# Designs tried in a protein design chat: VHH binders against Meiotic recombination protein W68 (mei-W68). Part 36

Target 1, 331 residues: Meiotic recombination protein W68 (mei-W68), of Drosophila melanogaster (Fruit fly) (q7kpa5)
Amino acid sequence: MDEFSENIERIALELLSNLVHGNATLSVPRNSSGNVISEYRRVSYNNRGSRHSFCVLIYMLSRVHRLQVRGGSFTVRGLYYDNPLLVRSQSRIAEARLDVCRMLRTSPLSLGILAASKGLVAGDLRLLMTNGDVLDSSLYGGPLTLPTDPEKIDRIETLAEFVLIVEKESVFESLLSRNVFGTFERRFILITGKGYPDCCTRRIVHRLTEENQLAAYILVDADPFGVEIMLVYRHGSKSMSFSSQGLTTPALRWIGLHPSEIPALGTGAVALVAGDNKKINDLLARHDLEPGVRQELRMLQDVQLKAEIESVIDFLTDDYIPNKINRNLFL
Below, E stands for the ipSAE of ESMFold2; O stands for the ipSAE of OpenDDE; V2 stands for 0.75 times the mean of E and O plus 0.25 times the DockQ between their complexes.

## First folded at step 24 (VHH; framework vhh_4orz_3)

Design j2 (from i1 with Q33Y; at its last fold request DockQ between E and O 0.91; V2 from the best seeds 0.84)
Fold by ESMFold2, fold request of step 26:
Structure j2 (fold): chain B 331 residues (1-331), chain A 120 residues (1-120)
Amino acid sequence: as target 1 above (331 residues)
Amino acid sequence: EVQLVESGGGLVQAGGSLRLFCAASGFTFSDYYMAWLRQAPGKRREWVAFITSGGTTRYADSVKDRFTISRDNAKNTVSLQMNSLKPEDTAIYFCAAKDYGYGSYPFDYWGQGTQVTVSS
C-alpha cells in the first residue's frame, strides 16, 4: 500500500517538475512479453488528441492515491457518476483504471478498485461475509451472482470436493437445466465467468483451491479463445501480466473440449477464420505454455477446425463430463 | 493385441439391407467412443456414424434415417444396420475407437475394414 502511494507521489512530483518546463506528459506502459516493460505510450495535455485522456488519467491517479492513504474502495461506475462531465463515458474511466494499474504494476483489487461482478455460481457454497451476512447458493436452488468485492468474503464454507468452471453462461444454464449435480455422488460447485473472467471470479476460484482444497476443472470451447480463457484462470491475464498473485489457479485441470477430439466428433465443427489463426500464433509465442497445451494448439493449426461446447450438448452432462472427471482425463 | 474385426460386408441390391458387426478386444470397450467410417473408391475416408460410451448416437446427413449404430458392452461389439442401401453407399467400412482423452487423433484404433457393394 505505502509503495503505491509513494509511487503516485513520485509521478506527481515529476509531473510538477516538468510543468515548469511547459511539459504535461505521463508515460503509460503498453504491456509486452515477460515481466519487463519494453514499450510506453505518452499521454500529454500539450497534445490536443490526448488532452482528455490525460485529465481522466490524473483523476484516476488522484482517486487511487486517496484510497491508499485513507483506505476504502470505489467502483468504476461510482467514479463515473461522481464526475460524468469530466469522464464522459464509463468506458473511458474503465480504460484509465487499467492504465493506472499498468503504471503501478498491480491489480485493481490490490488498489481497492471494484468492478461489477458478472460471474455466476451454483451448488454447495456458502460465503460468510465480513459484515456477518451469509450468501448461500445451496438454499436458493438457482445461480447466485458472485459478490463485487471478494475481499469482503471472510470465509468460504463448502462440502464440495471440486469446482467445475464452464466458459459461457449458455453452457452453465444448460447444465443446470439438465441436472448436472445429479451426475456425481460427490458434491461440487459450478461456476461461469461468462467468457473471459473478471478478477473477482478468478479470486474466488483461487481461494476455493488454496483455502478449501478443492480440485478445479474447466470446460471451454475447442478454439484458441477458449484455450486463452483457460490460460487466464491458470496463469493470469496477458493485459495485466506483471501482477497476478492471488488470482491464478496453476493446478487447474482442463477437461475439454480438447482440439484433438474434434475429428472424431464428426459434426458441429466449423472452419477457423483469420482471427483464430492470429490468436493461435500469439498463444504459441508464449514461453509459459505447457507441452500438452502447445500440442493441442498445433492440432488446431493442423486441422483448421474449431468446435463450441454446445456441439456436444446432447451427451455433455450425462456422458462427457463424468467420463472426463471420473477418469482423470485432463491437461 | 488391440483388435477391431469387422464382418457382415458383401454384395447387396439397391434398396436392400445389410448389417455390419465389429468385435473388439484388447481394451476396455465401455470406456470408448465407437464409430463407423467408410471410403469409396477414389474418395477420402468419410465419417458415417458414432456412438458414445453411454449410447448417444450421431449420423452423417447422407445416412441419417437409413443407418442405425448400436453397441453391446457385454459382448464388446458395435453394429451398423444399413437400410435402403444406394449405389453411393458402396465403400470399405471401417470400425474405429476413440478414448475420451486428448493428444492423438482422429481415432486410437482401426479395423481393417469390410467391403460393402451396392448394385443397381
Scores: ipSAE 0.772, ipTM 0.918, lowest interface PAE 0.9, mean pLDDT 86
Fold by OpenDDE, fold request of step 26:
Structure j2 (fold): chain B 331 residues (1-331), chain A 120 residues (1-120)
Amino acid sequence: as target 1 above (331 residues)
Amino acid sequence: EVQLVESGGGLVQAGGSLRLFCAASGFTFSDYYMAWLRQAPGKRREWVAFITSGGTTRYADSVKDRFTISRDNAKNTVSLQMNSLKPEDTAIYFCAAKDYGYGSYPFDYWGQGTQVTVSS
């Protein structure tokens, strides 16, 4: 039996034991910093406010258990349509998925419950799928949607020297429009997670770095949210602190925009808002920040400005990216 | 030793022109953004113009279409052509350099400045 299946069965047995005593409650770990679970959320059937959540959790656990025993995968959408009366919405089942991940200390990918991939890829990359299909980004001058299930990728073929991750789709498209692959002398793969990255995108980046031994670079906005996105790729999501295996790229190289560059650029920067400052404080409270990253966040606080990648779009392809990568200007 | 030496400042009548020069030494000039800043009496230092190593330029709104920043990487120089000068352009003008790297702000290196005075 798979470790996850055993854990689910354990949870079920505990629940049954409690039910005999009239206690129909599941304990869901709360988001914690690091690997220490210190707090739990109680989800009880006996509480009207949590009853639906309880039922959806049980449903999710059941489905996950079945997947572990029989194999296969489901999508969040598929689970919704499987039992819409119970689930009520895709968002609710997505939340339950996350809760189950916390309960089992695993990733959604490991559960076999997949969300649609929103990631895009371009450049020198061929994905050979287990079913024999080949996704070849090099054949198309445009973006390719990343597979929804990265585990169905049997082999990755590439002659690229590195992978470049850009935060926003707009930047991704701009780079393609500007023929970034024609201007840059080095072969590379371009990826975007369209903001906050999904697990599939992160997994593929991880595989590129580990299996294909590529260097990975990331370009994000010079704001606390951009920094957070970088950290998610590098160290994982706080919401899924226990699911970092195979999804993180610790060697990820942050090439910019660095907050320290903002004052020199002169134009395109905007003042930080209250939410930005709060986010900066939240990030600074993290224990896993590298010293250089911490310093850049402090610079944001000092300068009280933020800037988007679009602010350097005019020289992004010909000057900025080449300088950053070729001169190893990364944190 | 890193040096930025400004020249070309002086007194000019309103509507006149000046060309400022900055000669850089002691660092790899082509690896840096170059910028001009100015500080008027009793005012804060303000950003005026910016140029990348590849020659992309940016200007403050107050000087746009009047000032032109240029650089010569072979000679390690950056220039500021100032046309249609106004009394409000009176200031000490500073040349500054910023590496494409991280960690230093606002600039890595500064000149001592050159005085520009525009009379009404």
Scores: ipSAE 0.866, ipTM 0.954, lowest interface PAE 0.5, mean pLDDT 92
ESMFold2, look of step 24: ipSAE 0.729; ipTM 0.903
ESMFold2 (binder alone), look of step 24: mean pLDDT 84; pTM 0.852
OpenDDE, look of step 24: ipSAE 0.839; ipTM 0.949
ESMFold2, look of step 25: ipSAE 0.755; ipTM 0.911
ESMFold2 (binder alone), look of step 25: mean pLDDT 84; pTM 0.853
OpenDDE, look of step 25: ipSAE 0.848; ipTM 0.951
ESMFold2, fold request of step 26: ipSAE 0.743, 0.761; ipTM 0.909, 0.914
ESMFold2 (binder alone), fold request of step 26: mean pLDDT 84, 84, 84; pTM 0.854, 0.857, 0.852
OpenDDE, fold request of step 26: ipSAE 0.858, 0.862; ipTM 0.960, 0.963

Design j3 (from i1 with Q33M; at its last look DockQ between E and O 0.90; V2 from the best seeds 0.76)
Fold by OpenDDE, look of step 24:
Structure j3 (fold): chain B 331 residues (1-331), chain A 120 residues (1-120)
Amino acid sequence: as target 1 above (331 residues)
Amino acid sequence: EVQLVESGGGLVQAGGSLRLFCAASGFTFSDYMMAWLRQAPGKRREWVAFITSGGTTRYADSVKDRFTISRDNAKNTVSLQMNSLKPEDTAIYFCAAKDYGYGSYPFDYWGQGTQVTVSS
């Protein structure tokens, strides 16, 4: 906390120094792959096109600094409503949050600026909160929304053997409706980030694997977007590659759908579109891809088909997932 | 040695029936998904039917309600009952096996195929 405060103060001093010379400009790191910042975006008050962004960044930095000094947290939504005239939209403040994360080389969770959690959980899980509350998904016959602040979870209690992450909410709901917990002989936790995972969901998955020593499995669509989602859980977001501590699950096991399986499944595979191929190329350009993952991405290129998890829903719970997990068929 | 041996092919009149068999050996049959594919002259090999290790079945639209895929894990066999055969069903039919694994494309194992000819 002290480090962030000091960094913000440093930024402020630099800005003041520049202001004395008539230069009201902040330097924001651009999206870079890895831990190396190679480019900066200049956000200047003197430029009409960046003036608003500049003001919102200053506002965000101020708020973050206050949180670091006084403690506590704010939501993105809360910050918008705190000063809607300045912020103008929730998207603008969200963007500023990301920029500040880049500037400080930290995660949004570390900033104390929280986004709404969209993650769902079901199965054998009890979350004991610091305020004494208990979120018990095992007693609840349905899904629970993950807490907005994963750091308010004091401890996690579970008898589960593993956690299963599914990409889409639709698949999550389908598994529940099909009594997936009754089908498996093993106790487990089911989680979805509803597509691209938020930091809270990733943090909870990380804690389950590290604190509770659970194995983690993930089921995604056989398309480049699904593969990307898997990689985000495993290695972190490209936009925040510099701050992946506590948010990544390197030991995450990718159980499917694997692109190499598409031809054999005889199901509703669809042709790749131009955007898919571009995404595949972008992913293949990564330096941190495991050989198996790289091979599967190349399979997508070769087959030029993609498939959704829903295409195998008929045998997903009783056949596909059990075989993948029980026989250690994962990448 | 892994082997898939198809049998039961032959000549049949339109509207007739055939039952294809595939005998598997050399691998843990019960772990594998089994499929039938066919290749007509001058056409690409096409997927016909699929059965999971658990017995769930899928069919191509062109053969749905006419063909039935089944398996016998005790005998390491997969069968394709073909009813209401049409001239367009004429092809070499292949038995194929696919594990729930990754990396193999499109299947892990193939048979040599059996000829099915449907006369008008």
Scores: ipSAE 0.816, ipTM 0.933, lowest interface PAE 0.5, mean pLDDT 91
Fold by ESMFold2, look of step 24:
Structure j3 (fold): chain B 331 residues (1-331), chain A 120 residues (1-120)
Amino acid sequence: as target 1 above (331 residues)
Amino acid sequence: EVQLVESGGGLVQAGGSLRLFCAASGFTFSDYMMAWLRQAPGKRREWVAFITSGGTTRYADSVKDRFTISRDNAKNTVSLQMNSLKPEDTAIYFCAAKDYGYGSYPFDYWGQGTQVTVSS
């Protein structure tokens, strides 16, 4: 019996038990770090301060229940526009979705409540959809937005040797404008998750590496948030650790920018701020860091400088990336 | 054995020019980024210029438009053309090499340095 069904039952029984005693109350886990839940917060209709949050949670739970009865899916945006007076903002429905995932101990993808994908893809890739459509990012197709529901992808076809992930859209667009596919003399797929990747982007990268057996490379800014983005692709999201199945790429190869390179580059470096130093400390507290990644984070602490990918943009396509990939210079 | 050997230093009047050379041996020169750094008496070593394996150049603001770095991968040499020299350019100039790899800090190889003295 799957855990999703068991958790729906538990929530329903808890709600009914509370209602018998006159309490319209839900218990929501405060955090889902690992499998251990040590704290809950109460959300009650009886309390004016939490009444709105209670109603949004019930709305979300009712939509999830509908999916279990009738099938199909909803989008976060669609749920907002179906009842905007109740929901009041898209951020409130997005937070309720996260709370429901915690309550049901499942991922947003498994709920059937989908967010629009923000990721972009270019290069040698064809997505054969379950409805028979083909999404083709090859020549004459240009860059495509990744599909909202990656489970609607029946098969991925490619002759690519590898996939290259870049942190942000500006770098993605710059590489395309510089004819990166013509410079490399190797077929590959270019992807950006536009910063922190959504589940759809992470799922596609996972499938490319596991199903199509492609090597995966990533290029992020030399700063603690860039390192964290790389770790999200490689090891998963810290805030949603219960949903790592099929969304991680452990063999992901970090080609740069590496913090240890900052002193040699000489230009384009900016001082760290307090938020950067806090993030470095948070990352160093992890027990799952590879030694090389840990060393690069310590370099950020020592140097107290960070650098964006754009600082090397004029030799990125023809020089930096080919040297890293073709000479196997990665962490 | 890796060697970087600088030459071309000397005494020059303010407003004059010098060309420094660095001859490299013992490693695959074409795989490396090359740099010039300098250290004035009593000061910290500072970055001056570098050039990628593919020929892209970068300069410190203090020398921009006055200095030109270039490389010859066939001869395993890198040079620094220094024009419009100022007394504050007086320093020992070091040639350095950096692979595109991670972990090495700040450079993999260093030369012994060559003295440049700019008189007013």
Scores: ipSAE 0.624, ipTM 0.863, lowest interface PAE 1.5, mean pLDDT 85
ESMFold2 (binder alone), look of step 24: mean pLDDT 85; pTM 0.855

Design j4 (from i1 with Q33W Y102S; at its last look DockQ between E and O 0.87; V2 from the best seeds 0.74)
Fold by OpenDDE, look of step 24:
Structure j4 (fold): chain B 331 residues (1-331), chain A 120 residues (1-120)
Amino acid sequence: as target 1 above (331 residues)
Amino acid sequence: EVQLVESGGGLVQAGGSLRLFCAASGFTFSDYWMAWLRQAPGKRREWVAFITSGGTTRYADSVKDRFTISRDNAKNTVSLQMNSLKPEDTAIYFCAAKDYGSGSYPFDYWGQGTQVTVSS
């Protein structure tokens, strides 16, 4: 906390120094792959096109600094409503949050600026909150929304053997409706980030694996987007690759759907579109791909077909998932 | 040695029936998905039917309600009951096996095929 505060103060001093010379400009790192920042975006008050962004960044930095000094947290929504005239939209303040993360090389969670959690959880899980509240998914019998601030979870109690992440909410709901917990002999936790996972969801998955020593499995669509989602859980997001601590699950096991399985399924596959091929190329350009993952991506290129998890829905709970997990068939 | 041996092919009149068999050896049959594929002269090999290790079945639209795929894990066999055969069903029929997560493409193992000819 102290480090971030000091960094913000440093930025402020630099800005003041520049302002004396009539230069009101902040340097924001651009999106880079890995931990290397090679380019900076200049956000200047003097430029009409960037003036608003500049003001919102200053606002964000101020708020973050205050949080670092005083403690606590704010939501993106809360910040918008705190000063809607300045911020203008929630998207603008969200962008500023990301920029500040880049500037400080940290995660949004570390900033104390929280986004709404979209993650759902079901199964054998009790979250004991710092305020004394208990979120018990095992008693509820249905999905629970993950808490917005994963750091307010004091401890996690579970008898689960593993956590299963599913990409889509639809699949999550389908598994519940099909009594997936009754089908498996093993106790487990089911989680979905509803597509691209938020930091809160990833943080909770990380805690489950590291603090509770659970195995983690993930089921995604057999397409480049699904593979990307898996990689985000495993290695972190491209946009915040510099800040993956506490948000990644390197030991995450990819159980499917694997592109190499598509031909055997016979039905449910669709042709790749141009955007898919581009995404595949982008993913293959990564240096941190495991050999198995790389091979499956190449399979997508070769087959030129993609498939959704729904293509195996008929035997997902009773056959596919059990075989994959019980026989250790993962990448 | 892994082997898939198809049998039961032959000549049949339109509207007739055939039952194909595939005998598997050399691998843990019960773990594998089994599939039937066919290749007609001058055409690409096409997927016909699929059965999971758990017994879930799928069919191509062209054979749906006419063909039935089944397996006997005790005997390491997969069969294809073909009813209401049409001249368009004329092809070499192949048995194929696929394991979960094998990474193989498109299948792990193939048979040599059996000829099915449906006369008009």
Scores: ipSAE 0.821, ipTM 0.940, lowest interface PAE 0.6, mean pLDDT 91
Fold by ESMFold2, look of step 24:
Structure j4 (fold): chain B 331 residues (1-331), chain A 120 residues (1-120)
Amino acid sequence: as target 1 above (331 residues)
Amino acid sequence: EVQLVESGGGLVQAGGSLRLFCAASGFTFSDYWMAWLRQAPGKRREWVAFITSGGTTRYADSVKDRFTISRDNAKNTVSLQMNSLKPEDTAIYFCAAKDYGSGSYPFDYWGQGTQVTVSS
């Protein structure tokens, strides 16, 4: 029996057992590093502070059960509008979705409850959808929004040799305006997840590397949040203690900006703040860091400076990116 | 053996000009960022100017419009033209190199430095 089915059964039995004693309580795992569950929070109907959250969790679990029986998928927006009196807001249903993922030890994608896609793509990419539609970013020459449900993508067709991921939409748009595609003799795909990527963006990057055999490169700010975004693509989200291999890209190549480059750049660096230092400490506590990544995080801690990608915009497109990719200079 | 050898330093009066040179050997010069840094008496070493392999230049605010960095990839040299010199420009000037993919901090290679003294 797979882990998803076992976890549904476990939760149902626990709830029934608690109800025998008049206690309507669900245990929600706390998010911890290393995909190991060590602590739980209790969400109880018997407690006014968590009563609404309990009801939304039950609603979500019932919808997940429906998916197991009937197949298909729901969207976060659809679940909200299907029962707005119970749910009250889309943010509440989004929070409950994460809680259910932790309870069932599965990703939001595997759960079948999807958020709207925010990822953008440009370059040599065709998505052949299960309904027969073709989403072709190469034809339009500009950015297209990635689909909301990656399970609706039947085939990915590309003549690209690599995919370049950039952290922010502003960098994505700046690279396009500066003709980044003209800097290479090789075809490629440009993607942004607009900060922290959604599951669809992560799934597509995974499929490009596994199914289409593309090299994957990422460019993020030289700061702890940029490093965390890179790690989300490579190793998975910290907010989920369990991640599937279908959402991670272990071979992802971090081309920059690297914190060790900040002193040589000379300008455009700013001081770290308390929130940055807290994030560095959180990241250094992870069990899944490569030594080079750990070293770069320690350099942030030692130097106490960070830099955005925009700080090198004057040589990013024609110099920095081509040197990094063509010479295979990555962590 | 990698070497960066600075030359062209010396004593100059305020308002004068001086041109520093750095001869590089032992690495693929055209692949590297090149920089000049300086260390004044009693001060920390500071970044002065920088040039990418593609020729993009950057300058510290204190020297902008007075100093010009340039490189000659055929001769493996980088130079720093220093005009309108001030007594506060007095320092040991270091040539430095960094490859795009290096994790070395702050630079991969350093020269021994050349003294520039600007008299009032």
Scores: ipSAE 0.565, ipTM 0.852, lowest interface PAE 1.9, mean pLDDT 85
ESMFold2 (binder alone), look of step 24: mean pLDDT 84; pTM 0.843

Design j5 (from i1 with Y100F; at its last look DockQ between E and O 0.84; V2 from the best seeds 0.75)
Fold by OpenDDE, look of step 24:
Structure j5 (fold): chain B 331 residues (1-331), chain A 120 residues (1-120)
Amino acid sequence: as target 1 above (331 residues)
Amino acid sequence: EVQLVESGGGLVQAGGSLRLFCAASGFTFSDYQMAWLRQAPGKRREWVAFITSGGTTRYADSVKDRFTISRDNAKNTVSLQMNSLKPEDTAIYFCAAKDFGYGSYPFDYWGQGTQVTVSS
């Protein structure tokens, strides 16, 4: 906390120094792959096109600094409503949050600026909160929304053997409706980030694997977007690659769908579109790909087909998932 | 040595029936999805049906309600009951095996195929 506060103060001093010379400009790191910042975006008050962004960044930095000094947290939504005239939209403040994360080389969770959690959880899980509340998914029989602040979870209690992450909410709901917990002989936790996972969801998955020593499995679509989602859980977000501590699950096991399985599905495969091929190329350009993952991505390129989890819905709960997990069929 | 050996093919009149068999050896049969594919003259190989290790079946639309795939894990065999055969069903029929744990494409193992000819 002290480090971030000091960094913000440093930024402020630099800005003041520049202001004395008539230069009101902040330098924001651009999206870079890895831990190396190679480029900076200049956000200047003197430029009409960046003036608003500049003001919102200053506002965000101020708020973050206050949180670091006084403690507590704010939501992105809360910050918007705190000063809607300045911020103008929730998207603008969200963007500023990301920029500040880049500037400080930290995660949004570390900033104390929280986004709404979109993650769902079901199965054998009890979350004991610092305020004494208990979120018990095992008793509820249905999905629970993950808490907005994963750091308010004091401890996690579970008898589960593993956690299963599914990409899409539709698949999550389908598994519940099909009584997936009754079908499996093993106790487990089911989680979805509803597509691209938020930091809270990733943090909780990380805690389950590290604190509770659970195995983690993930089921995504056999397309480049699905593969990307898997990689985000495993290795972190490209946009925040510099701050992946506590948010990644390197031991995450990718159980499917694998592109190499598409021909065996018989039906449900669709042709790749131009955007898919671009995404595949972007992913293949990564230096941290496991050989198996790289091979599967190349399979997508070769086959030029993609498939959704729904393609295996008929045997997903009783055959596909159990076999994948029980026989250790993962990448 | 892994082997898939198809049998049961032949000549049949339209509306007739055939039962194809595939005998598997050399691998853990019960772990694999078994599939039938076919290739007609001048056409690409097309998927016909599969049965998962758990017994779930799926059929191509062109053969749905006419063909039935089944397996016998004790005998390491997969069969395809083909009813109401049509001239368009004429093809070489292949048995294939897939382990969803493998990064193989498109299947792990193939048979040599058996000819099915349906006369009008």
Scores: ipSAE 0.831, ipTM 0.947, lowest interface PAE 0.6, mean pLDDT 91
Fold by ESMFold2, look of step 24:
Structure j5 (fold): chain B 331 residues (1-331), chain A 120 residues (1-120)
Amino acid sequence: as target 1 above (331 residues)
Amino acid sequence: EVQLVESGGGLVQAGGSLRLFCAASGFTFSDYQMAWLRQAPGKRREWVAFITSGGTTRYADSVKDRFTISRDNAKNTVSLQMNSLKPEDTAIYFCAAKDFGYGSYPFDYWGQGTQVTVSS
């Protein structure tokens, strides 16, 4: 029995029941930690304030239903450009995608509703695509964009010993400009998800660790948002907690920047703001937090300073990264 | 077993120079970042200079262009050349070491300090 079909039918019956009483209303689960949905919000066509959201949700549900009949996939960008007057913005359709996944209790990857990949890769990597094509980052003289649909990757080939993830594009580009592959005497793959990673980036990191048995390392800013990005790769996204299969990398090794390093650096740190402290408290409330990670978050509270990766850029390639990886200095 | 021992402090006239040394033992010196900090009477300890295991240097604004940090991995020493000294440089100067590891804060090891006094 098709779980998606059952959930779509349940939603359709709920709509029909509401329409008998004059209401065009959808019940949308609120975003919550864990796999238990305990709250719902109502989105109604009858309410002018939520009418637009209702229409976008129906649009998304109809496109999901068509995938069950026809197969294939959509991208968030493609859905936007198919009907831009209805959708109005790519952000709105991206939000609707998450809502529909919650309503159907599944992941975007399982539904075939994909964000365009923003992730970049460089280094010793060959992607053998299901259509026979080869995407080879070692052959091209620069970074390549990760595929939009990682399930179209048949096989990943590499002689790399590990994969290094860096939080942001600026650091990724700086490492390449400093010839990180020539300076660090081990073969590896460099990836950035450009901040919070999309499902495609997370899926490829997962496959590299599970299928190619690579060690995975991550470098993020020493601030609460950087820690959260690391936790998204390791444990999954809070907004999609029910659909983490094949998207997490529990053995991910956090090499830095570690908050406990900030006081020794002397320069390059800035004060935390209220938003940072709120995020620290939110992260500390998690039940899945490793003790070492918890300790580093408490160090942020104690010192009240944060630092970007760029604060160590002058010794990042030649000193920081090699010491962290070669000497197993990670959380 | 780990030791950081500072030397080279003393009394010097304003405008003069001193060179401080820190001898390290009991750990793999070449793996550590090294720093100098100082503490004037009644003040908090302040960061002065920093050198990575690979030789990259950093300085506090108050000492930039006057002080030079250097290291000798063969002798397990770090030094601080202090030129154009001012009375406000008067302090106890501490050598400190930090591994690239996590959890420790602010430094893994500290020396006992050496007094530098700059007279008018």
Scores: ipSAE 0.608, ipTM 0.856, lowest interface PAE 1.6, mean pLDDT 84
ESMFold2 (binder alone), look of step 24: mean pLDDT 84; pTM 0.850

